VH-VL binders against Transcription elongation factor GreA (greA). Designs and how they scored, part 29

Target 1, 156 residues: Transcription elongation factor GreA (greA), of Dehalococcoides mccartyi (q3z8e7)
Amino acid sequence: MVEKIPMTASGYKKLEDELSTLKVKRIDVIEEMRLAAMDKDMRENAPYHAAKEQRGQIEGRIKEIEHELKYADVSEYTDTNTSKVNMGSTVKLRDPKNGECCTYTLVSPKEIEPLKGKISASSPIGKAVFNRNKGEQIEIEVPSGTLQYIIEDISF
Key: E = the ipSAE of ESMFold2; O = the ipSAE of ESMFold2 at other seeds; V2 = 0.75 times the mean of E and O plus 0.25 times the DockQ between their complexes.

## First folded at step 16 (VH-VL; framework fv_libivirumab)

Design f4 (from d3 with heavy chain T28R; at its last look DockQ between E and O 0.53; V2 from the best seeds 0.66)
Fold by ESMFold2 at other seeds, look of step 16:
Structure f4 (fold): chain C 156 residues (1-156), chain A 119 residues (1-119), chain B 112 residues (1-112)
Amino acid sequence: as target 1 above (156 residues)
Amino acid sequence: QVQLVESGGGVVRPGRSLRLSCAASGFRFSNYAINWVRQAPGKGLEWVAYIWYDGSKTYYRDSVKGRFTISRDDSKNTLYLQMNSLRTEDTAVYYCAREWRIFHAFDIWGLGTTVTVSS
Amino acid sequence: DIVMTQSPLSLSVTPGEPASISCRSSQSLLYSNGYNYLYWYLQKPGHSPQLLIYLGSYEASGVPDRFSGSGSGTEYTLKISRVEAEDVGVYYCMQGLQTPYTFGQGTKLEIK
């Protein structure tokens, strides 16, 4: 299977911008190499060897970025919501009555194991916590009653 | 390491009382509801009583209401079943089982304690 | 009270063959939060019950992959894809939607 590279829309844009900058920089470095090659003393041509080294670094980074962009799997969520619960988040829930905590991770349907704390975004817990911030109080409806928790911590 | 251990079973005459205990270890007892489930000799499983994680709600099967009292002491990680006015029909192995708050699964059961009520 | 009805009550299978146990409830076990409050337990001879399947279809910790649960509403099925000798015992379905919690009558699985 070809591995996809998860990233945000802002992360994708940053890679595009870096790629554009590097392609311009590559043009400049190729010109530096051309100018340095006009010096016939190749055994001591420090400007040529410096430009060659820089070009290698630029070409390597360009290849990396092109690979990442080709296999990118872009989330519609923005970096400005990194403090909010989303897919892959681990949420620590505190019961305000007794201070006890429980921990859940939002996972894809294939990975669901509720008794191990792995739940879907569409589960009762997932619906209650999704897109919420640390410190918010949530409610979860179950047959035995309504449970109240405070989002104590969010990690990724 | 997660376990429930029942105790307090025995042989008694009808009309007498017993108190069952269920000692919990290896988990946050205060996070779980706990149930008593019994099984008469050669019979199926029969739910008996339930206590909510904070002790605020108790429920009983009709045949034991008014005779049995479920309680919990979270400071001792212990569940109790006070059984008064015992009848021969109460003869069974009694299990305690922990129940997850949201999922209601009974994932951990004790080994059971035997109560025999006979004349 | 919610009545739980299992079928069959007894099942004799050759090792390696599949087995299927049905459980029907007198009312829907699907709660408004999206969960089916239906559970399967196995009681091996001389042992306490053990959880196999919870919320209709999720496998408990340590349960072999050959066990699976399906169904929704009032009809539920436990399947064993390939029965092994250690699967002998009595299988119970239970509803956890409302008290009193109720069990099916049990299905005794034997090796032929």
Scores: ipSAE 0.706, ipTM 0.853, lowest interface PAE 1.2, mean pLDDT 88
Fold by ESMFold2, look of step 16:
Structure f4 (fold): chain C 156 residues (1-156), chain A 119 residues (1-119), chain B 112 residues (1-112)
Amino acid sequence: as target 1 above (156 residues)
Amino acid sequence: QVQLVESGGGVVRPGRSLRLSCAASGFRFSNYAINWVRQAPGKGLEWVAYIWYDGSKTYYRDSVKGRFTISRDDSKNTLYLQMNSLRTEDTAVYYCAREWRIFHAFDIWGLGTTVTVSS
Amino acid sequence: DIVMTQSPLSLSVTPGEPASISCRSSQSLLYSNGYNYLYWYLQKPGHSPQLLIYLGSYEASGVPDRFSGSGSGTEYTLKISRVEAEDVGVYYCMQGLQTPYTFGQGTKLEIK
């Protein structure tokens, strides 16, 4: 079983738009294959084989997008939530013991790079900060112990 | 620019002591745990010791516990490994490696310093 | 102590061909926070170890796309989709779940 895929409403819309575009391109490529296949000699039909390859790439991307949309867990940004951590937010976390800061951005699953500060909403950091306000203290559980931070800043 | 540099290795007789240093630069030293990892000639990697980012926790592999002491001086961005009662089995290249608090990844390693314990 | 077992311990690979290294842990490395505390390092001849894969599947900065990590719990795999001459060295898996941190025995990758 796959888990839900967190994304913003704008991210969901972008995927819908890409899907629509790909479905149109698929129609065009299928027609090009049909026209090329009217030649009887498929062994030497470079246009047919080129269109077949392109169709495979389009079908693969369509399936990927349909999966992402099917399992999407969409959060909406609203004016009442502009001060809270949400998808796309960048949070600055301050360690109250030494004053050192670290910065993380909540990103979609395909953009995750934890050592570059890009994390998912379902990661330990993401779960701890999601829907929290500036100034709140959070805890992050890791095998080495419990880490405490203050949300020092939230930006986009 | 981000780097760790070990020093203090050498050749000593069994039962003697050495102190290794690991100098950190290019990053906020106080944000990371630091580890010592060693590699005997022709052998694999072996974790030796660990110190938490705030110095409050230290851990050692059993074979060095009581003989080795890890410490950190954040004002000098330097990690130390005091090695007492050295044995021939401690002969290795010693690496320091920084560890991320949440991810536990050892993303930066030093070049290593060689310790030879020989009668 | 968590025992880490690598297989194979040695690989000879024709350039351009894929390679796969497995790592098994004596207990699950999946922590309740959702992370698998499993790491892959490459030690090229004469060099310090270099992080390749962390938390089971994330690629470290500057690691070529041909490297990938997968697995969860007690079984993990490092794959190289097309081996190149520069990939020669010893590959280690490591668990970072609990001290003492432990490494696999290493897998020596050679070019045929």
Scores: ipSAE 0.690, ipTM 0.846, lowest interface PAE 1.3, mean pLDDT 88
ESMFold2 (binder alone), look of step 16: mean pLDDT 93; pTM 0.952

Design f5 (from d3 with heavy chain I108Y; at its last look DockQ between E and O 0.69; V2 from the best seeds 0.00; counts 0 for: pae E 2.3 > 2)
Fold by ESMFold2, look of step 16:
Structure f5 (fold): chain C 156 residues (1-156), chain A 119 residues (1-119), chain B 112 residues (1-112)
Amino acid sequence: as target 1 above (156 residues)
Amino acid sequence: QVQLVESGGGVVRPGRSLRLSCAASGFTFSNYAINWVRQAPGKGLEWVAYIWYDGSKTYYRDSVKGRFTISRDDSKNTLYLQMNSLRTEDTAVYYCAREWRIFHAFDYWGLGTTVTVSS
Amino acid sequence: DIVMTQSPLSLSVTPGEPASISCRSSQSLLYSNGYNYLYWYLQKPGHSPQLLIYLGSYEASGVPDRFSGSGSGTEYTLKISRVEAEDVGVYYCMQGLQTPYTFGQGTKLEIK
């Protein structure tokens, strides 16, 4: 039983682009290995071993990406109700205590950058806002305490 | 552009007081917890004090508790560290660092202000 | 207090070679919300510290891809895949789980 890997269309495209880049790099590294193996001046052949290690890293990443793309489920995140927070939503959160706002976008795992406001649906913020409407109050637990916010706006 | 600018450092004798300021600009100050971190000459980083984003919580390292007071004035976007009963061990560069309240990361630091306590 | 222990305390690295710095905490930094409250900072000579890695593995804005963070619980690693001359400085891990926040001793990275 193989479970699908949910992701956004943007996340899927990013993986495709990385895969293409890695396949080109693989070709270059294999050629580096071949050329290094022809060097008669080096007993240990350090350039060959360095290239071999780099190839292993590239092959591993390619295999991982191909798995993620094979089992990707982009259509599961199609928004059927644009009024609720879903994958790809941008949520503006208002702190009722001081009126200040912060903004988060729900993204695929490969696009996560929390300090830039890009979070996963499984993150503390993501869990709190997912499938919620504008105007709802949410809570976010952090080590320093529980934070309360009101969903001020949802955009897509 | 996010900026944190410390001031108020100087050379003082033991037992005296200094007040450090950290002026913030380029971001919503009231969204962030703020920290003071110090570094003695040639030594590592040492956290000193913390104030929560809404000012409701303050914490201090044991060696400064009762002598130092952290405070914030959100109307002036300014953080303060009142340092009383200074000791030679308090000699350091003092940095303010902002902390995003959800991720606790110190993503921006000031340039620091130097405090020297010597007789 | 959570004790943060870095190793090694100093590195001398040939440009282009990898580097790895470990950080151990005296208790788990994994919080119930799923985040590891572990951070890496670089202090370049003559500069204030700058955030490199937060929550164990996320790269701060503007950090080159050659830097990566990994680990969970009590053991964390900062890796530099190919060291450049501009990477010289002192690297600190920090825990942000509970006050007092604490730093590792620092790891000085130099070019040889």
Scores: ipSAE 0.515, ipTM 0.784, lowest interface PAE 2.3, mean pLDDT 87
Fold by ESMFold2 at other seeds, look of step 16:
Structure f5 (fold): chain C 156 residues (1-156), chain A 119 residues (1-119), chain B 112 residues (1-112)
Amino acid sequence: as target 1 above (156 residues)
Amino acid sequence: QVQLVESGGGVVRPGRSLRLSCAASGFTFSNYAINWVRQAPGKGLEWVAYIWYDGSKTYYRDSVKGRFTISRDDSKNTLYLQMNSLRTEDTAVYYCAREWRIFHAFDYWGLGTTVTVSS
Amino acid sequence: DIVMTQSPLSLSVTPGEPASISCRSSQSLLYSNGYNYLYWYLQKPGHSPQLLIYLGSYEASGVPDRFSGSGSGTEYTLKISRVEAEDVGVYYCMQGLQTPYTFGQGTKLEIK
């Protein structure tokens, strides 16, 4: 029922490292809450309420990472001969209308920076290019219209 | 280095026309949609007009429809805003902003050109 | 038209303290492709606007790590973990889902 979450081995490791860091921060925040709770009026205790909010953010992120790690499908990019787009691939997309190109690299969820060309496999661009060959035409739907591209090059 | 430079602003009386230009450099102009955004003195930002990367679509806010025309000349890397029948409420600093067609972010803005419409 | 409502409209913050700005849209900004078409801009005194956050949560190039965006649908938040003097200015949210694109009223951030 639950779909696997594709990621690279390095992406998985980064999530593990973030999780470890957050668990340490959680301990610190719980101690801050304990110390602040020595105040008699919790409703007017700004340090307590600030720490409580921070704890909530930390707990939420921990649960997100635990879910991602539990359902991770770690792909290793080792194939130097494939012509197909996969995790870790860099694709060059050519606009057939004007011949201009843009470049995207498929990265793990934590590394996503769309304007820098780093996208996930589940993004609109990622879905359109994943498992495709050089020369294939793709379409990307955005609110302003449908964009057409040709996969000009795939590198690894 | 990405640059957007607006020009063509000035002081005019109501009912007159101005043509704003936005000169683009440092990026592939034909990959981007371009927007005009204005800011009246002491006020917030107000979107004015939009032209798609290939020029096939234009959109305007209601208050300027029929009076303003956005256009682009990709051979000159230049965006235009023809402003006819100017009104005092059109007084503002006018910015051009580029928009990557997939993400719709206005990631680079010009410095603005000032349009003052007064009697 | 999609109405964008910011709160608060003004903030005075002690340097080093956190700040949080909320933006609510009258319609969902989540498109069927999975992106939230919401953007945060900062206009520093005497300058043109600059992009901080796009698609709800992604940081623009050169934006300090202390800035973060979150939210989905109709509720969005910009957070500054430790306000610095260079952060003063007016913050705007914008929707880029449908024309006319619309901005919030702006939130003026000052150092106290």
Scores: ipSAE 0.596, ipTM 0.804, lowest interface PAE 1.7, mean pLDDT 88
ESMFold2 (binder alone), look of step 16: mean pLDDT 93; pTM 0.953

Design f6 (from d3 with light chain L97R; at its last look DockQ between E and O 0.68; V2 from the best seeds 0.68)
Fold by ESMFold2 at other seeds, look of step 16:
Structure f6 (fold): chain C 156 residues (1-156), chain A 119 residues (1-119), chain B 112 residues (1-112)
Amino acid sequence: as target 1 above (156 residues)
Amino acid sequence: QVQLVESGGGVVRPGRSLRLSCAASGFTFSNYAINWVRQAPGKGLEWVAYIWYDGSKTYYRDSVKGRFTISRDDSKNTLYLQMNSLRTEDTAVYYCAREWRIFHAFDIWGLGTTVTVSS
Amino acid sequence: DIVMTQSPLSLSVTPGEPASISCRSSQSLLYSNGYNYLYWYLQKPGHSPQLLIYLGSYEASGVPDRFSGSGSGTEYTLKISRVEAEDVGVYYCMQGRQTPYTFGQGTKLEIK
């Protein structure tokens, strides 16, 4: 069974738009390769090799997006969902040992930046907070040990 | 601005002691684990010691265990490395680096302080 | 201890061309929480190390898009799509999966 990929409707639309843009760029890069390939010695053709690498990157990203869209589990944020952590939520976690807080936002796969607090619903933090209420205690397991937090605040 | 600044390096004979300090500023020091990493002249990076964000756990590479002690004073935003029974192979630039609790990334490094152990 | 093995140990690259560095670990760096605890650092001449890539594939803040990381388990790769003069230095992979944390031997990148 292929596991579903949680994302917002906005995130799904952004992936669709990116896919459309990449498909147009692919056409342009293929033409760049064709023009560069008019040189008889392909081993010394730096423009051809640069275009070939770019095409590989574009094809890889297209495949990734098509997979994400195929298995997407789209959800919408609503005002009633502000009582529970969901896609698009920003959660403030308080460490009960020292009272300090950290903040994370559940984002779509393309927006993930863990050190900036942007994490997926399938990440260790995301799994721990998803569908939880303000005031609940959560645990996050990492190689250095088990971390305990209290959900201090939920916003959108 | 976010920074770490090491101090306390110097030249010392084998068997002596030095205490390194690492002063933190611009971030909540008590939220991070801190590491000491060293680099001998012309050599690669070598992890030395680690202290957990709440100070409850310390770990050392085997070659320094029993000789080095890592500690933190969160009220002063300062990390320490007490280095006893120094050996010539401890000669290196010593860096402190902050570590994220969940991601274990060393995203901020100090500029380093040089320790030279020679006869 | 987890042994980290980098290859190549040195690279000479023409500006504008790609570069690739591999890192192998003696034990899986994938933890049960889903993260690969693998990091790439660059130490430029005369500087302290700086984080480039964390958890195998995420770019650190301020790192140019031409740097990318990939891999899982025991095999990891750092790629530079177009090498620039500022990329000169020594590249280290590191595992943060378990103490003692360990680094690869380093890969020295030079411009030719």
Scores: ipSAE 0.700, ipTM 0.847, lowest interface PAE 1.3, mean pLDDT 88
Fold by ESMFold2, look of step 16:
Structure f6 (fold): chain C 156 residues (1-156), chain A 119 residues (1-119), chain B 112 residues (1-112)
Amino acid sequence: as target 1 above (156 residues)
Amino acid sequence: QVQLVESGGGVVRPGRSLRLSCAASGFTFSNYAINWVRQAPGKGLEWVAYIWYDGSKTYYRDSVKGRFTISRDDSKNTLYLQMNSLRTEDTAVYYCAREWRIFHAFDIWGLGTTVTVSS
Amino acid sequence: DIVMTQSPLSLSVTPGEPASISCRSSQSLLYSNGYNYLYWYLQKPGHSPQLLIYLGSYEASGVPDRFSGSGSGTEYTLKISRVEAEDVGVYYCMQGRQTPYTFGQGTKLEIK
């Protein structure tokens, strides 16, 4: 079965906007190719070859976005829904041993950047915090040991 | 701005001791595990020792166990490697590298300090 | 100890062409939390190592888009889509799954 792709409403909107832009660009590049192809000597036609390469990149990205939108599982959120961690939440985790905080945001698969604090709901951090309240203590298992955190704040 | 600076390298005879330091700046030192990694002349990278972010865990490669001691002083943002009973095989450039707690990535490395053990 | 084996140990690549380096571990680097604890570092001539790829496939900050990592379990690949002169150096894979952490032998990349 085809796996669903979780994303926020804003992530879905960004993909829609990118898709629309790429479809316009595709039209322009196809016309550029058509005009360049009127020259019968294709081996020396730099404009045609450049447009052909650009079209390939555009078509590839369009196919990726269309797949992601087709199988998207869009979760809704509101600014007032800060009681539990959900898709699109930003969580502030406090280490009770030293009081230091770290911040993570639950993002769609294409936006994942763990060292920048952007993680998936299925990551070790995401699984530990999902659907939990401010003030709850969580544990994260990593090869080096068990890490304990307290959910200090939840925002969107 | 985020950096690690090693010091304390030098030339020493076999059987002697040397202490390496690694000074951290630009980040919260107490949030990271720190590692020592060495590289013998013309050779590859070799992990040496590790200390956890809260100092509760240390681990050493077998060839240095019992001779080397890793420690940290979070009040000075400094990591140490005490190297006793040095052997010619310990000759290398020694790097310190910070390690993220969840991701275990070594994203910041020092410039290295050279230890030469020779008669 | 987990043995890390790189292939090839050296590469000579024409500028603008792709390059691929593989790394095999003697044990799975996939942990029960879902992460593959596999890392790629580049050591340019005269420099300290720098992180390129972490957890098998995520690119580190400031790393050019032409670098990518893939793989899971015991087999991992670093790809460079179009090699540039600045990419010369020695590439190392490392496992962070268990201590002692271990590196591959290194792959020297040169421009021909």
Scores: ipSAE 0.706, ipTM 0.853, lowest interface PAE 1.2, mean pLDDT 88
ESMFold2 (binder alone), look of step 16: mean pLDDT 93; pTM 0.952
ESMFold2, look of step 17: ipSAE 0.675; ipTM 0.840
ESMFold2 (binder alone), look of step 17: mean pLDDT 93; pTM 0.950
ESMFold2 at other seeds, look of step 17: ipSAE 0.691; ipTM 0.844

## First folded at step 17 (VH-VL; framework fv_libivirumab)

Design g1 (from f6 with light chain T99H; at its last look DockQ between E and O 0.44; V2 from the best seeds 0.61)
Fold by ESMFold2, look of step 18:
Formats: structure tokens, sequence, C-alpha cells
Structure g1 (fold): chain C 156 residues (1-156), chain A 119 residues (1-119), chain B 112 residues (1-112)
């Protein structure tokens, strides 16, 4: 079974829109290549080779997006006060020892930026919070030991 | 803006003491572990000491263990390094660096304070 | 202690050309939680170190896209796709897997 790619409904739509745009750009670049190829000095045809490179980049990105959409595992977070953490959730974690909070959002693999609070569902934090309710205690294992948090709030 | 500022460096003779301070601003100090890292003239980076976010854990490199003490005062947003029995090999620029829980990244460093131990 | 070994220790690169720096650890930096506790720092001449890459492959805020990190376990690589003059300095890998934290020897990058 091919590994699924977690993403939000908005992330899925963004990829669909990018795909549509790239398919239009592909048509334009193919025409640029055709017109440049009408210049019969192909060895010195910098416009043709530039367009060919651009087409390669576009085709590669199209293939990536089609793969991501084919294997996407889409979850939606439509309520600001959901009962369970899922893809697209923003969780506020409270350290019961000092009352301080930190905030994380579950995002697709391409959006991951841990120091900005954007983590995957498969990360240590993501695994600890996924499918959990507000008020639950979670544990996160790191080399320095076990960290304990309480899910203070869940939002989108 | 997030900032760390070291102070307390100076020139001392071997066997003397210094206390370095690291003042934090622009972030919740009590959420982070903090490290001291030093750099001898013309040399690479060398980790020195660590204190956990709640102060409950400290670690030291072997060469300073028993001589240096790291501490934090979260009410003043300040980290300290008490350096006793200083040796010439302790001569370095001393940086404080904040460390994220879970990720252990040192994303913010101070500008450093210079400690010179010479006879 | 985990020994961090960088190679090369010195690089001289023509502007616009790629550069690659390797870092090997004497023990795995991959923890059971799935993270590789490996970090890359750049110290520009006269400045404090700055974080470039954390957890093996994530780019710190404000780091240009031409920098990338890869690797897992005991072998890690920092790549600069097209070196610019502002990239000169000393690059350090560090392990944050266990105390004492340890740095590589540093790699000095210069412009030819």
Amino acid sequence: as target 1 above (156 residues)
Amino acid sequence: QVQLVESGGGVVRPGRSLRLSCAASGFTFSNYAINWVRQAPGKGLEWVAYIWYDGSKTYYRDSVKGRFTISRDDSKNTLYLQMNSLRTEDTAVYYCAREWRIFHAFDIWGLGTTVTVSS
Amino acid sequence: DIVMTQSPLSLSVTPGEPASISCRSSQSLLYSNGYNYLYWYLQKPGHSPQLLIYLGSYEASGVPDRFSGSGSGTEYTLKISRVEAEDVGVYYCMQGRQHPYTFGQGTKLEIK
C-alpha cells in the first residue's frame, strides 16, 4: 500500500489550482519551443534550450502534484472548537508545571516548519496530539526526557 | 524582537573567578533551555554548559565540571555562568544560546563576551 | 561523547559554483521519535554563529533556498547550490542528540 500524504482540504485545493496553472503554462512553453525551433540553427538556439529547460521543470512539478493528489489523505477542520485534533488543527499545549503555552498546527509534509509551529501528523508532537480531545494530557519523548503537556485548546 | 546579551567578561589571572550574565528579552524565557558555548581565539565552537527550561537539569563539559556553575533566574530573564578556578585554556568568547524544547535547535545566539585568563 | 567529523575542513569556491560539506557522527543522531538531532551553523567573519539547518534538513527562518541539508543516522550533508560572497565563513555541524553537545571542527568557506 502506497503511503498516504496527509493534507488539509485547503492544501488539496491549492495543489489543484497550481496544477491547473501549470498545465496552462505547459501549453505556452511548448509553443515557445515550437516557435524557437523554427530558427534552423538549433546548436546556438538559446531560446529553445531555455524553453526546454522550463518545460522540464513544469512537467516535473506536474508529475509531483498529480502523485500528491492521487495519494492525498485529506482531512477537514471546519469547526473552531473541534472535539478532536486532526489535520489542519491548531493545538495549544500547556505545560502544567509552569502554565506556559506553545502552539502547533498540523500541516502537510511540504508545509513543515517546526520552529514556526508547523508540524506533521507523523512528528513526535503530531503523534502525541492526533485524535486527542481538549483537556487530555500528552507525552512527548525527546533525548532529554519525557515532556508532558495538556491540550488547552483546539482550533483552526 | 528576540535577543540575548552577554556581559561580565574581562581579563583575570589564573585561579580567579568571573560571573557571566546573559539577559534575555522578546520571548518567554521559561520555555527554553539555555546553553553556554565558547570559542577560543582562532579555534572552533565548544559547548560548555546547559540548563533545562525549569532549571532542574544541568550539564557541563568535563573540563569545566566542578569549576563552572550554570544557573537561571526566570524572574529577571537572566542566565548566569559562575566560573571559578579559571585557567588559561578557558580564554574564549562566551556565547549564550537559547535551545528549543523537543527540537534542540540553537536559533538565537548572543553577541558574546570575552574572557581572557592570563598571567 | 559523540565525535563529529567534518570534511573538508577548508573550501575555496568560485562565486556561482556549488559547495558541499559533509559531517559524520561516531554514533547515530536519529532518535526513536524520528528526528535526526543534527544542526548546521554558519559563523560569518566577526559575527556570532547563526542557525542554518536544524534536525538534519529543516531550514531556519531567513535562510536562502540555496542552502539545503540532508542525511540521517551518522552521515549528513550541507549543500549550497550557488555560492555567493555573503556565504563566506566557517560552517559547523553540531549534534544535539545527547550531552555533552559536540561540534565538528568547522569548515572554512572562502571565495576564489
Scores: ipSAE 0.732, ipTM 0.861, lowest interface PAE 1.1, mean pLDDT 89
Fold by ESMFold2 at other seeds, look of step 17:
Structure g1 (fold): chain C 156 residues (1-156), chain A 119 residues (1-119), chain B 112 residues (1-112)
Amino acid sequence: as target 1 above (156 residues)
Amino acid sequence: QVQLVESGGGVVRPGRSLRLSCAASGFTFSNYAINWVRQAPGKGLEWVAYIWYDGSKTYYRDSVKGRFTISRDDSKNTLYLQMNSLRTEDTAVYYCAREWRIFHAFDIWGLGTTVTVSS
Amino acid sequence: DIVMTQSPLSLSVTPGEPASISCRSSQSLLYSNGYNYLYWYLQKPGHSPQLLIYLGSYEASGVPDRFSGSGSGTEYTLKISRVEAEDVGVYYCMQGRQHPYTFGQGTKLEIK
C-alpha cells in the first residue's frame, strides 16, 4: 500500500490546472529553445541557456505534480458527510471557559498560514482535531500549557 | 483595526510607583495572552511580564518579580502593569504585545509609553 | 533562562544585496508538538517592533517575500534576499519556548 498525500478537491483541481498550464508553457519553451539554437554559438547563447533552465524547472514541477496527483487522497465536501474532521474541513473550536470560538481550516502544506487559521493536519491543532466528531473535547499542548476546546462545528 | 495603546508613563523618583495601562481594540481581548516588553534608552528589547488569556498564569522577569504586578480586566479590554518600588534601572519605553495562545507570536504591539525613574 | 545570541550585531549592506542574520539559543526551541518557538522582529527607527517571522519559518501578514526564516532546535537564520532601504532597523530574535521569554542582543542593519 502506497502512502497517500492528503489534499482537498480544490487542491487537487488547482494542481490539475497548474499541470495543464505547465504543459502548455513547456511547448512554448521548447519552441524558444529551438529558435535560439539557430544561433551560431551555443556557448554564448544566453536565450538558449535561459530557456533550457526554464524548461528544467517546468519539467521538474510537472513530475512533482504528477506524483502528487497519482498518490492524492482527496477529501471532497460534496462526497463526505460532515461527521468527522478531514482534509479541507473548517473546524470551529469553542473554549468552554469563556465560550469564545476560533476557526481553523486543514490545508495542504503549500497553503499553510497559521495566523490566518490555515494549518496542516500534522500541526498541533490538526493532530488534535483530525478524525474527530462535532462535540468532542480536544486538548492542544503548547509550552505555555494545555488548551482545551470543544469542536463546535465542522464544515467543508 | 487591531490596536493596543499604552498609557500611564511618566517621570518618578526611585522608590515610587506607577501603573501602566494597555487598552485593546478591534479584537477579542479574552482570547490572547498579553506581554509587557521594555526597552531602555539605547538598549535592546527585554521581556518583563506575561498574563495568560484567562488570567490564571502570570510570569515576571526576575528583576521585577515582587515589585511589578500584571493584571487584566477583560470587561474593559485593558491590561495593567502596577510597578512598585521603581528603580533607575526600570527606565524604559514599555510596550504591550498580544500573544497568540498556540503560536506564541507577538503580532500586534502598542506604540509604547515612557517611564523615567530618576533623582 | 534561555540565552539568545545573535550574529552579527551590526551589518552594513549595499542595496539590492542579500543579508543573513543568525540566532543561536542555549537550549532547543523545538517543542514536542513540532513547533520551533523562535520569532524574528524588526524595529525600524522610531517605531515599535513588528513581527516578521514566527515559529522559525512562517512569514507574518504583510511581510515581503524577500524575508525568510529557517532553522530548528538551537540554530536559526533570517535571510533578506535583496535588501531595500525600508529594511533599515534593528532585528531581534526571540524565544517563546519558556518563560522568561528572551531576546537576542539585536542586529542593526544599515544601508551602505
Scores: ipSAE 0.698, ipTM 0.846, lowest interface PAE 1.2, mean pLDDT 88
ESMFold2, look of step 17: ipSAE 0.718; ipTM 0.851
ESMFold2 (binder alone), look of step 17: mean pLDDT 93; pTM 0.954
ESMFold2 (binder alone), look of step 18: mean pLDDT 93; pTM 0.953
ESMFold2 at other seeds, look of step 18: ipSAE 0.590; ipTM 0.806

